VHH binders against Uncharacterized protein C6orf62 (C6orf62). Designs and how they scored, part 10

Target 1, 229 residues: Uncharacterized protein C6orf62 (C6orf62), of Homo sapiens (Human) (q9gzu0)
Amino acid sequence: MGDPNSRKKQALNRLRAQLRKKKESLADQFDFKMYIAFVFKEKKKKSALFEVSEVIPVMTNNYEENILKGVRDSSYSLESSLELLQKDVVQLHAPRYQSMRRDVIGCTQEMDFILWPRNDIEKIVCLLFSRWKESDEPFRPVQAKFEFHHGDYEKQFLHVLSRKDKTGIVVNNPNQSVFLFIDRQHLQTPKNKATIFKLCSICLYLPQEQLTHWAVGTIEDHLRPYMPE
Below, E stands for the ipSAE of ESMFold2; O stands for the ipSAE of OpenDDE; V2 stands for 0.75 times the mean of E and O plus 0.25 times the DockQ between their complexes.

## First folded at step 4 (VHH)

Design a16 (from q10 with Y104T F106Y; framework vhh_6qgx_2)
Fold by ESMFold2-Fast, scan of step 4:
Structure a16 (fold): chain B 229 residues (1-229), chain A 124 residues (1-124)
Amino acid sequence: as target 1 above (229 residues)
Amino acid sequence: QVQLVESGGGLVQAGGSLRLSCAASGRTFSSYVMAWFRRAPGKEREFVAAISWSGGITFYTDSVKGRFTISRDHAKNTVSLQMNSLRPEDTAVYYCAAGETYSTLYGSDSYEYWGQGTRVTVSA
């Protein structure tokens, strides 16, 4: 078998090749600003409160160097590093709160009721991100529509753009901004000391109609284990 | 700002299982990378497993891969290490650690907060 130095060099070369492939598959997404928003609404108010967080793909220049260093220092195996690169992972950063008028959101109907634990939302976002990036096609503004069994209603949201190009000009470029809007309500019950969140809908700013259909099926499959019976 | 308290250590026969838990208090648990390290008698501290902020990425040292599983529960502010198929060589004091940046996943030097440790003894 090979010596330790030869094996380490071969491992680093394989890892660099996989990182290159991962970066190539995510090239368009490196220019994107992706946001997730939790929407809090009340019937008697003309506004909704957004809890907005930036979604950061894990693959960055610093992340690449850290993975390579881990293998060089023998802190992580090649297998563990390659397993990491097969996962599409996002981080939620810097939550901010914004108020918007309800007419801007475009919700004209009462939302269906969905309950799930807050700690599972990142898994849903990762799954949606994985499906979306498989396309490699140019992005265009698309409204996501979701049906839930309680209420027989389509949930509709407005698409939003929030990017400026490098010259400071506001660009209507869907490839530069991606939004996930999750319509969530606070429910308080006398017997629960914690606020229960009601997830009403998910809105995803996607490139093509086909990707919206993929996201819908993926969301339902992922949510099934966490939904109330 | 994070305080960590480990529990679940004890004596177990080779081939047995133990579940270690680490309870986090202080500021936001979900903002931290969490890891388990161990120190066997007369040896240096070594990495065991780590889990990212989201829980979507896990790392394991080769000697425990397939036997140990790291997980986290944001609602309970805990990180757990499920240890199966234990071997005498797994005997050590196990430490929980927390770091504020994603770059901490691969190394101990970037972890800012550490627990006091919980002792695991695996008898032959």
Scores: ipSAE 0.000, ipTM 0.125, lowest interface PAE 18.5, mean pLDDT 53

Design a17 (from q10 with S31R; framework vhh_6qgx_2; at its last look DockQ between E and O 0.02; V2 from the best seeds 0.00; counts 0 for: pae E 13.3 > 2, placed apart)
Fold by ESMFold2-Fast, scan of step 4:
Structure a17 (fold): chain B 229 residues (1-229), chain A 124 residues (1-124)
Amino acid sequence: as target 1 above (229 residues)
Amino acid sequence: QVQLVESGGGLVQAGGSLRLSCAASGRTFSRYVMAWFRRAPGKEREFVAAISWSGGITFYTDSVKGRFTISRDHAKNTVSLQMNSLRPEDTAVYYCAAGETYSYLFGSDSYEYWGQGTRVTVSA
C-alpha cells in the first residue's frame, strides 16, 4: 500500500532543501533576500504562544479556482488536495519561483499559501485561545503584524479564519475549513479574499536570520497584549 | 483624520430588522479594519462584528451570528450592519470603529477612531 502523505512530505522536503541551498545565491544575484515560508506550531500547552516551523509555499496557476470549485460543489477531498500539492511541487522550483517573484513588482498571492491538515489547524486554534479571556466566540480572531525589509513585503498582518456556520467568519464559499491569513498592506484591494482556500494556511516569508529574531521576541511581543491576565 | 458618522438606529419590535450605516471620511478608508461595537445600559462596550480592509474577512460575536451581516461599500465609503431577527437583548447604543493597524479585534482599545453612536431599542 502506498502512503500519499509520505509523497507530499518528501516533495515538500525537496523544495525546502532547494530553497535553502539557493538562499545565499539569491542575495548575490538579485539584490534580494531569500524568504522562506513559516507556519505556527504549538510551543507549550501552558501558553498560547507557538513555535515557528519552516514550510514551503505550494500554490500555482488555477490552484485557487480548483480548491474553490471543490468547496462550492462539495467534491473536495484530501486525495484531491494531495494531488494538487504534488502538481504544485512538480511545477514549483527555486529558479522559476525566484524569477517570478523578481519579475513581479508586487507581492503575488501564490507565495502566501500552503496546504495544512485540518486536524493541525484545529489544534493551533485551540492552543491559540487556551488562555484567552472568557468569550462566546469559538475561534477568536488574532491580529499581529510583522515587517519584511524587502520593498512590497514591508508590512503584514496575521488573521485566523474559521468555519462560517459555527463562528460567523465569512470566506467566499466557505465549507468546513479553518485558515490562517496574512493581509498585505501594499496590496489592499477588495478582491484579495479570492485567494483564501478551503484547506490552507498562509505563511510568513522571512530569511533564516529573521526567523531567529522573530521566534525569540517578535511574535511573543505581538501576541502578549492579547493574552489573558 | 478619519471621521465616522453612524445612522439607522431606532425603535423596533422583537423579530424586526434594522440596517445601521457608518460613513467614513478623511484618510484612505479602504486601509482600515472597520468594526461595530455596542454598549447596553450599565455595561462596557461589547464587540459585535468586524470587516477587514479587503472586505473578504468578517467576524461576529456568537450572540449575533446568523442574524447580523457586516458589509462595506468602497465606492460609497461606507460600512453597514444588517440586523435581522432582533431580540430585546440587542438593545444598546451601537458604535462604528476604525483601526489603522490590525490589533485585538475584540478589544475597544485597539481602535483609534469612533463614531458618536446610534441607539437601537428592541421592544418585547
Scores: ipSAE 0.000, ipTM 0.118, lowest interface PAE 17.1, mean pLDDT 47
Fold by ESMFold2, look of step 17:
Structure a17 (fold): chain B 229 residues (1-229), chain A 124 residues (1-124)
Amino acid sequence: as target 1 above (229 residues)
Amino acid sequence: QVQLVESGGGLVQAGGSLRLSCAASGRTFSRYVMAWFRRAPGKEREFVAAISWSGGITFYTDSVKGRFTISRDHAKNTVSLQMNSLRPEDTAVYYCAAGETYSYLFGSDSYEYWGQGTRVTVSA
């Protein structure tokens, strides 16, 4: 008699073998929807919720380099970084997103969000949904946690403030599932020079096998805490 | 708009300890990065320590690491500097500073509010 988890694993392995013959990734077989919520510390304040206009999956050789750079910069634990390096990881890039408050039928806009200096944000939450490409099935939430608490990214911002580079910076949460691409801007004031950090884009990192592991509920169910009405 | 008042300075022997306190008045103490600077006789102000608006992240100049501890209390609107193992080289007027936004945390011109200073004298 067959174990249903073993049959699912064997089916995934057969699919992966077929994709290797065609030089395609497992992530290329999925459609994605993604939302970004900036959760405020004040309980009565609704989250700032954004819809990602396009989720771009990438399998790249640079995931090891980025993780090792984070360890070298003292951003996160070596042990958690080694765990991630030993997994087959997909990058899901979210280069463009727009506020759902300004969403009008057929309209999307890029929006930069100021992350620092400020003290009103508790965390960033990314909500990722997937389905098999060209499927009639509804999108389902990927069973993974994508949260980046303010203390974790503030620590990294403060450590890099002395750097001379004008290019964007990249920071990650402790479990290395969320990477923030930050635009560093300088403001000149009469008294001093000031720096702000704006979120440019987000990249989610996860093992490819998680793309077929879904949590229960609909998109609406999972958005409700961040946009209750 | 924001007023900072330091206290706790004085005369102490080398190896001794002092605790400096900075009371802040104003509408939004919680949004400021707070710092301590010091000025020795005949010298420019130099950075000593800083603490983030939440209190979770601290910075120190190399010469005070392991000896000084900066902390803040949001309920009392104060920032403190615990100074242990004091040396004659720590003799200076110590200033509390606050700022909302900085491009460089160690530069004195990046802070917009300053206290009057409190004198610390460490004798051999």
Scores: ipSAE 0.000, ipTM 0.233, lowest interface PAE 13.3, mean pLDDT 74
Fold by OpenDDE, look of step 17:
Structure a17 (fold): chain B 229 residues (1-229), chain A 124 residues (1-124)
Amino acid sequence: as target 1 above (229 residues)
Amino acid sequence: QVQLVESGGGLVQAGGSLRLSCAASGRTFSRYVMAWFRRAPGKEREFVAAISWSGGITFYTDSVKGRFTISRDHAKNTVSLQMNSLRPEDTAVYYCAAGETYSYLFGSDSYEYWGQGTRVTVSA
């Protein structure tokens, strides 16, 4: 009797096979919730917590059979196809967010958060929750870490700042799990020209296999550290 | 509806470089996988390169691998194809394509939006 992990893997593979027949992706079998916390360097300052309005899952390998068809038709090499298939990740897009704080006016935004220039943010934390579709079960935390430290994205901002030709940028954290879509804007003040970087949207990368890896606790448990007192 | 407009094509000598650009209309650029296709004279349209929604994943046809680089600018709603070490065999009309979800990324039928194309001619 195979290791519990092996059994889970086999079950998942069976599910994948079934979904392939229906031309459906594994990610489509889940409902997702996502929260974004801007954690400030000052411990006394409460994090800015936002709820994502809609999480859009996109699997990069939901078309495995068709990719392989390309190989058969000599449209693509097996080697290249395998490379693509090995990148079996789910992209979780967060195009909109809303402040969880009622006292904050105007926070219903399509991710219009200024990330630079400012030095008060320590890191961005994304919390991802999921459940099986049509399940009456509560959302569970996905066992993955989605953090983007200020130093890491600032470095990238500064690099782009030196380039005149780029107005929009995508930056990612070192482990390539969090992608920030950034809008570069030039502001003319009476005194100075200033460049700002605004967060437009977030995309999380999750290996497909981790879609069924849940941590313990409720949404509330995981949000508690970021909730305003 | 998304409109795509290609630019950057032209005549180049073998071994030279070109950069193609495709500008997409609309506010939902991040929803689309972007791809480049090409059609050589007397041949069918073929897949060249594609870039994922976030830009984190790129893939290429074997004949252009290592020579071509696809990239996208979300702020400008553009996708680019840097073509280096061009060969006469690369002579074609290059088309920009966009699609949301695909059953087959290498098939032209999977893409809902297409540009008019830009001609690339590589001389021997």
Scores: ipSAE 0.060, ipTM 0.488, lowest interface PAE 3.2, mean pLDDT 83
ESMFold2 (binder alone), look of step 17: mean pLDDT 82; pTM 0.848

Design a18 (from q10 with S31Y; framework vhh_6qgx_2; at its last look DockQ between E and O 0.02; V2 from the best seeds 0.00; counts 0 for: pae E 13.1 > 2, placed apart)
Fold by ESMFold2, look of step 17:
Structure a18 (fold): chain B 229 residues (1-229), chain A 124 residues (1-124)
Amino acid sequence: as target 1 above (229 residues)
Amino acid sequence: QVQLVESGGGLVQAGGSLRLSCAASGRTFSYYVMAWFRRAPGKEREFVAAISWSGGITFYTDSVKGRFTISRDHAKNTVSLQMNSLRPEDTAVYYCAAGETYSYLFGSDSYEYWGQGTRVTVSA
């Protein structure tokens, strides 16, 4: 048998760890819906609109460490990134998303979206909605702007192409509210080995205080600009 | 499909300036990075500078940083290289290049389209 005081301390440490794991945040009191719109530069072209299959809120995990590492290779300062990490924020992970295009069979299938090489996209817009858990009230738009303009992520992709031996990257918009998880693929062509950047998943950073600040309108009202006819 | 024509080369004294220009034959550069490479006699082409056509993002080799400036003009479909504080070591044939597929921006094998080259000679 072991020392009674040692076993008591070990049991207490296990209990503390369990209580820490079960702590809830304000974000845990909400249900979320999220949509991703790829807005094209051509005004008449309909946006490519996707519904996020599962919005995963996370407060403390390995994602923060991975995001910090990715941001360190971007055009944004380490100090600015660390300041955001210290905020009382929720991370909303969108690992899977489906097309909402109704006029094409299979549009609701999950897919990776190619972000580069291409030049027809103006920006990525994430539309976030929330409601209190176990409520029958409708989802309301969270009062926050989640936009990532083409020029901002292209800059980071080109910096990746100025270096070697990086297969996956995380890039963020200037105000550090949208983080894109990018798969860097190489394909052999007759001339050389080309690189393609595909969007695998998105993470939104949101101060928890904003979860109770809703904009006006319904999901339909806010999706309408991006919905195809 | 794309043709590139350089101009602006010549003889200049050390410390002087030259402006190279590269005219492209089309407007298919939405996905293109334009670059300048140079080749001294008996050497391989080396990267000098690059610019993204759509976003204006620039890259420079260390030896020219602060002295050379790459720029673009969408209306004229041209890219330029302003070379200041020239040194004898900058003597080379300068080539304009464009690409559609990339593995490494500083590697010449990433570029499909090349101009004929324009000679720059910097006298001691």
Scores: ipSAE 0.354, ipTM 0.759, lowest interface PAE 2.7, mean pLDDT 77
Fold by OpenDDE, look of step 17:
Structure a18 (fold): chain B 229 residues (1-229), chain A 124 residues (1-124)
Amino acid sequence: as target 1 above (229 residues)
Amino acid sequence: QVQLVESGGGLVQAGGSLRLSCAASGRTFSYYVMAWFRRAPGKEREFVAAISWSGGITFYTDSVKGRFTISRDHAKNTVSLQMNSLRPEDTAVYYCAAGETYSYLFGSDSYEYWGQGTRVTVSA
């Protein structure tokens, strides 16, 4: 009688196989909730907490066409390509955010989304929760860490500043779990030209196998550290 | 000016080992994907291996799986390819490449920077 973990894995594999036949993704079997916290360097300053309006799971390799093109061009093997496609990292897209703190004067959605130039943010924290679809169970925290420290994305911003490149910039944290889609804006004040990096959207990357790895606690428990006292 | 410089190529007997190294200069590639490509005589350039920023993600072409290992040193701004159990079919010019982390790992077009290549010859 196989290890309970082995049985669970087998069951998951069977489910995946069934979903593949139906052209459905494993991620489609879950409901997701996501929160974004901007943690400030000043400890006395409460974090800015946002609730994501809708989490959009994407399991398709956004580069499937490119991958297949590469195979056609004999740049790499079909087998390797399939392996990559099968190692489906779930992309969780967060296109829209709402402030949970309506009472905080000045936390305008627009100001909160400016990431640079500013030095008051320590890190961005994303909290991901999920449950099986059609389940009456509460949302559970996904056991994954989604953090992006200020120093890490600032370095990337500074690097991009020197480039005349694309209006749309994507930066990622070192472990490649958090991707920030950034809009670069040039503001001309009568006195100075300033470049601003504004957060447009966030995408989390999660290995498919981690979709069923939940931590303990409620949404409230996990939000508590970021909530105003 | 950004440069990638490969080293470590040479002549080796079948079954032997080589370690290729690529040193990057002119910029840091901390947030870049590093990869190795190769071009055999009379053939097109093909993907060999790639490594993500953290090193947590590695990819290999099927023919080198289990034999080649890609690694990177952030402090030295280098990427290496350990090649074991070399075969005559591994004979090629090996190229180091660097691309943004969100770039497609397998596509040569996704890599902005390229080295001049180092020749690896495996004799029967």
Scores: ipSAE 0.067, ipTM 0.563, lowest interface PAE 2.4, mean pLDDT 83
Fold by ESMFold2-Fast, scan of step 4:
Formats: structure tokens, C-alpha cells, sequence
Structure a18 (fold): chain B 229 residues (1-229), chain A 124 residues (1-124)
């Protein structure tokens, strides 16, 4: 078992290096800062979480068309994006890293996860949808792609952490924290909804399912020596 | 079971004000995005205003910006729409809607739960 801070730093540094390498080699990629982390439990499906950069550039249909044609839009700028958002700039706070170990009947379970501030995620989602309402693209994404867990589910999760380990993620105001999960099966959608998903995935999710699986696998491989089987 | 009950509709003269309220019952209301939609005679249902589950973010259709204010009260489990400087064009049946996700705030299909509606009539 390693130090959680050491594992966090190594995992994030490795992820940053690999994502930069992949972004440089991938055709049709978008220039958004994006990080991926996962939540895992021994007998439960692993889920991915995404971090969006402190400043989010706004994509236009013209820029996307240029990328699809193999051309980068070099005129894209933050000032133009701010004008389109009526001067709305999203300032994000650093996510909180948490590691938890618990003994569940018959096994030891270790969870590494990142908790996103509620206001930051909510603000990003609302601002992106507000801006893209003005675009030529429909952005009615599949509901499951933006799952904010029900109060009961979230409270159960936070309650378990509080009862097992008092140094866990539990805060005095649970509404300041949110869990955002990606179900891998929801990355595959019908063609029309896949277009909507692509636009949303640029900001919150990786555009390509293969890249998402690769990034999750890279983190898993890094943490493997510290994970129970 | 989530139930939404609207109140506060009625007849008012142009330039007047009305306050619509929506009372919700159900265990998951605290995580719902709440919205108001309206249907004018002979028209489709249109978006009016929405408020996030935290109450920190609000959205309005252009025709009501500066005149209408959406708010929510977590303790009372209610969402309200304060309607000022009413115009004859605001005449419609107003509906309260709730959804647990941010799939598309301006589309009626994004909301799972709906009230019966309350009628607002604005005379010249």
C-alpha cells in the first residue's frame, strides 16, 4: 500500500503526460483541457469522472466543421468565446482527492476518487447548454450522460464514508459536493443523439470511447499494485 | 410519488403583477431542476424560466428577462415565479415542471414531472 498523496501525484502526472501525447497524435481532437479519474469498488462496476479546466473555451459549429474536415480553426480565441457567453467565464476550483479503505464482509476494498464542487459542475453544465442553445446544433443529450445522483443515493454514499472513516470525504454541507459518474454504455448512442453527445463530450467527456477506456486503463494500471483484487 | 401543484393564477390588468407558486411533494425534490413553461392560446408549450437545484443559477426566455424572477425555497419545497409588468402577450396557462438532470433546460421533454397548470389572463 502506498501513500495516497504519492499515488495521486503519480497518477495525475502520468495521466497528464499520456493525454498530451494522445492529443498530439489524434486526428479530429479538440483543444480542451481534460482529466479523467475513476471510482472503483471490488464488486461494483468502475466509473469514470472528468475534470474540466479552469477556463473553458467555447466551440462553434464552424470550428467543429473545420476539425471534421481535418482543419484546425486557428482564429478561435478566448475573447470571442467570452463575447458569445456575454462575458461569462467559468472559474473552477481544484477537485478534492479522497482515498478510502474499508473492510467489507469477506474482503478489503480501496476506493480512490475525485469529488467535484457542486457549484462548479452545475455552472459549467448550465452555461454550456445556455451558450449552445444559440448554436445551429441541437443539444438535447441523453439524460444519463449528466447523472447527478439522487439525494438518497448520494447521502448513502457519504454516510457510509462518515461511519467507516471519520477522515473521509464527508463535509458539513453535503450540497457543496456532487458525484458525477459516466456509464461507459452511455457513450454509445443512436446517430442523432451521438452528435449531441459529441458536442457535450468535448467539455465534460472525452470525445472518443477508445480514448476514455485507454485513460481509465492507464490510471488503473498505475494504481493496480495498491488495489485489492 | 412526485406531485406538483400550481397556484397564483388569475386575471390582471396590463402593467400589473402576479406571483405563481409551485408546491412539490416527494423525497427527491431537493435535487430537481425546476422550471416554468407556458402555453398561449393556439401555440405550443414554450420555456419561461428555470432554476438549478442549488438555486444559484437561473435562466429566462428573452421576452420575460427583467420582468420575471424565478426563485425556490428548499425549506418549503416550493418554486415561485414573480411576474411584474405583465403584458397581454403573457396570457397563457403556466406549468410547473421538475427534472433531476440538466439534459436540456429549455425543452419540455427534459422534465419528468408536471403540474396541471394555472391560467394567467392579462387584459389590455
Amino acid sequence: as target 1 above (229 residues)
Amino acid sequence: QVQLVESGGGLVQAGGSLRLSCAASGRTFSYYVMAWFRRAPGKEREFVAAISWSGGITFYTDSVKGRFTISRDHAKNTVSLQMNSLRPEDTAVYYCAAGETYSYLFGSDSYEYWGQGTRVTVSA
Scores: ipSAE 0.000, ipTM 0.123, lowest interface PAE 16.0, mean pLDDT 48
ESMFold2 (binder alone), look of step 17: mean pLDDT 81; pTM 0.845
ESMFold2, look of step 19: ipSAE 0.000; ipTM 0.167
ESMFold2 (binder alone), look of step 19: mean pLDDT 81; pTM 0.841
OpenDDE, look of step 19: ipSAE 0.000; ipTM 0.243

Design a19 (from q10 with E100Y; framework vhh_6qgx_2; at its last look DockQ between E and O 0.02; V2 from the best seeds 0.00; counts 0 for: pae O 9.7 > 2, placed apart)
Fold by ESMFold2, look of step 17:
Structure a19 (fold): chain B 229 residues (1-229), chain A 124 residues (1-124)
Amino acid sequence: as target 1 above (229 residues)
Amino acid sequence: QVQLVESGGGLVQAGGSLRLSCAASGRTFSSYVMAWFRRAPGKEREFVAAISWSGGITFYTDSVKGRFTISRDHAKNTVSLQMNSLRPEDTAVYYCAAGYTYSYLFGSDSYEYWGQGTRVTVSA
C-alpha cells in the first residue's frame, strides 16, 4: 500500500464515487417509452404522431442555475421557477423520433418537424410511459401533463428573432415540463429568404416522485386519439 | 402576394398625436409579422414597431416605447400605428411592411412586402 499521495488519491476517488452515487436518478430504475403528437387546429386533420427511439434520463448538476438564468432573461416566471427548484427533477431526453406512418417505407432516420413558419398546429403533446426496469409488466402512462400550445412557443420564437442570435435555442412551456431544442435555419429561395425553426429534440422535466404515479390505461388507449383512422 | 397602402400622415405640432393606417389586400399568410419602419431625411429605414398576425405580440424600438401603439384589425386586414407625444425626431416617411423575418426581426431586409410610405412631419 503505497506512498501518501497514492493513498490520498484513492480516498478522493472513493469520495467522488459516493457523491456521484447520491446524485443518481431514481429514473435509472425505469424503462421509458415516449410518443410525440403534433395536434392540428383543424378537427378532421389527424395528428402527426412520432415514436421516440430511446428515452435518456439525466440528472443535471446545474439545474438551479439554468432556471435562475431563465428568470433573469425573462424566459420563466420567478414563482414557477422557485416551485421547480424545491423538487428533485429528472430530465427525460428524446433526441431521436420517427414517424408512425406505415406509408413511409424504410424511414429509420431522425425526423425534424418544422414549427415555424406555420399556423396549423394547435399544440405538441408528449405521451410518457414507464415501468420498472427488468419488469414483465406492460408500460403504464405517467400521471403528468406534457403539452406545449403553439401560442406559447411562437411568442418565444418571435422574441428570438428580435435579437441577432445565430445559435440553436431552447424554449419551454409555461409550467416548465416540456423543453424544445430548436435549430434556427435560414432558407434561400428564388423569391424569398426566410427563417425556419425546426424541432430537433425534446426534453421533459418530471419530478422524480411522479415516476411511480401512473394513470389508467394502455399505450394503445392513450395513443388512440392521435392515431390515423 | 400582399399589397400595402399607408395613410394618415401629415403635419403635427410637437406633443401632438397621429394615427397611421395600413390597408392590406391580397392573400396573406397567417404567420406573417406586420411592421412599421420609418426613414428620416437622409437616413436609412429603421424599425419602429411590429405585431404578430395571430397572437397580438408587439415589439417596439426603445425610442417610441410607451408613446406609440401598434394594433391590427384581423377582419379588415389593417394595421395601425397610434403615435402620441410626438417629437421632431419622429419626422420621417413611415412604411408598412409584412412578411417573414430573415434572421432578424428588426431588419428591413427581412420583410417581403412594403407600402409606398406616408410622410409624418413634427414641427417644434
Scores: ipSAE 0.153, ipTM 0.634, lowest interface PAE 4.8, mean pLDDT 76
Fold by OpenDDE, look of step 17:
Structure a19 (fold): chain B 229 residues (1-229), chain A 124 residues (1-124)
Amino acid sequence: as target 1 above (229 residues)
Amino acid sequence: QVQLVESGGGLVQAGGSLRLSCAASGRTFSSYVMAWFRRAPGKEREFVAAISWSGGITFYTDSVKGRFTISRDHAKNTVSLQMNSLRPEDTAVYYCAAGYTYSYLFGSDSYEYWGQGTRVTVSA
């Protein structure tokens, strides 16, 4: 009688096989919730916490040809694309997010968040929760860390500043788990031309096998560190 | 299901301009990346332009950069393609497409919903 872990793996494999026949992905069997926290360097400053309106899962394997075409067209790096294809990664897209702070009138609207130029952000933290579809169970935290430190995306911003040709900017954290889709805007001030980078959307990358790896605790437990006192 | 309906195609002289529009049905317009594709006579369908969910990020094929502008109106559930300085090689049926993915915008398979297309003819 195989190890409980082996049995779980076999069960998942069977499920995957069944879903493949139906042209469905494993990720489609889950409901997702996502929160985005902008953590400030000043400890006294409360994090800006946002709730994602909708999380859209996409399996990379379903788009292998498109990915490779992008590489051929020099839209993506070959190395990054191959890595994504090999890892059987699910993309979790967060196209819109809303402030959880209802008390701040300016935060009630879905707004693009300015990431640069500013130096008060320490890191971006994404919290991902999931449950089986049609389950009455509460959402559980996915056991994965999604962090993007200020220093890491700033370096990439500075690099892109020198390039005039790219309207759409995508930056990623070192472990390629968080992708930020950035809008670059040029502002003319009376004194100088300024460039602003705004966060438009986020995409999380998660290995498919981690879809069923949950941590302990409730959504509230995990949001607590980022919630206003 | 989302229905997409293109409009604005027609005959135009080289150097002229056209504005294509695509109207999306349903309540989930904001959930989709929107794109324009085109198919010229005897050629395969090719990517033209795409716009992100928020509208903040746009992508273009090299041949249309600087000439075409994609935009979207969330209030009207529409995506538009402003085409300036049109060339005979821009002659094609233009298709509106909607999809969830942002990472792979250039592939037609990334888009789940398609319009019927609108014909653009650019005369020499």
Scores: ipSAE 0.011, ipTM 0.274, lowest interface PAE 9.7, mean pLDDT 81
Fold by ESMFold2-Fast, scan of step 4:
Structure a19 (fold): chain B 229 residues (1-229), chain A 124 residues (1-124)
Amino acid sequence: as target 1 above (229 residues)
Amino acid sequence: QVQLVESGGGLVQAGGSLRLSCAASGRTFSSYVMAWFRRAPGKEREFVAAISWSGGITFYTDSVKGRFTISRDHAKNTVSLQMNSLRPEDTAVYYCAAGYTYSYLFGSDSYEYWGQGTRVTVSA
């Protein structure tokens, strides 16, 4: 038993949980693994892979449509991406994310992000792998992958800024840096395993006054602790 | 090397049942996701059902959910589609397909191996 307000909140939370369980999306039937790959301009450089240690659960209005679009989109060159990933790849189980609050970047919640300059990186690729939920089958590549080239980064950033609910992110120079924003909420909640995931939000942001307290390095500097000596 | 051979098609009246079978050859069969697609006259191939490598996970298109059941027999290297409560709109050529990825469920172009098809006709 508790006060009436606590009881009301518990009842509302239970109702919300039941309503979420009643919604069955295609994504709820799959387990996912996500990788963030950096493809360097120098073809002789090894591609760097960051494994997203847990898939981050955020529901969006277009979540199911994004998965279905990827399944139907045969234009993805998955073979070339897998060739890069299987050959000359440095895998990281603990990617180096920066954490920030709303007050610093205008986000409504604390998020992890990776900051890097674009001078030696040709593109950033988010690769999704899937398997049927509760299966011991190996993860297989999803035909949907999200490739972020220079123009795509700008589009993602402008879309975020144009939303009425997101006004705090400022861009002074879209060519300086790329951020991958990842919702950390589920990682802070014990006992919750993600049945729904969110793709990393990608935003171009020039680290000015608001972000100057963080060190900015090249991707090689960022990975230096993980490289063999 | 994988070869797929379908059987079990035929003519049936609305409300009836048919069981389709797909026989696959080769030691690589157990590593494949197996699916059934169909093509009605004048239409593109559409997804019907799929079954995982282990046989423990199945997926169906909404129009057949609750009426069709896909199953797998590892000992016989076969995949079956039990079709109950058949409707005239189920009339189509049914194809067995094999591939390595679940993301290919709705994309016929993504499956590597295909059978020749078996014809199902449901009379009104």
Scores: ipSAE 0.000, ipTM 0.112, lowest interface PAE 17.2, mean pLDDT 53
ESMFold2 (binder alone), look of step 17: mean pLDDT 81; pTM 0.840

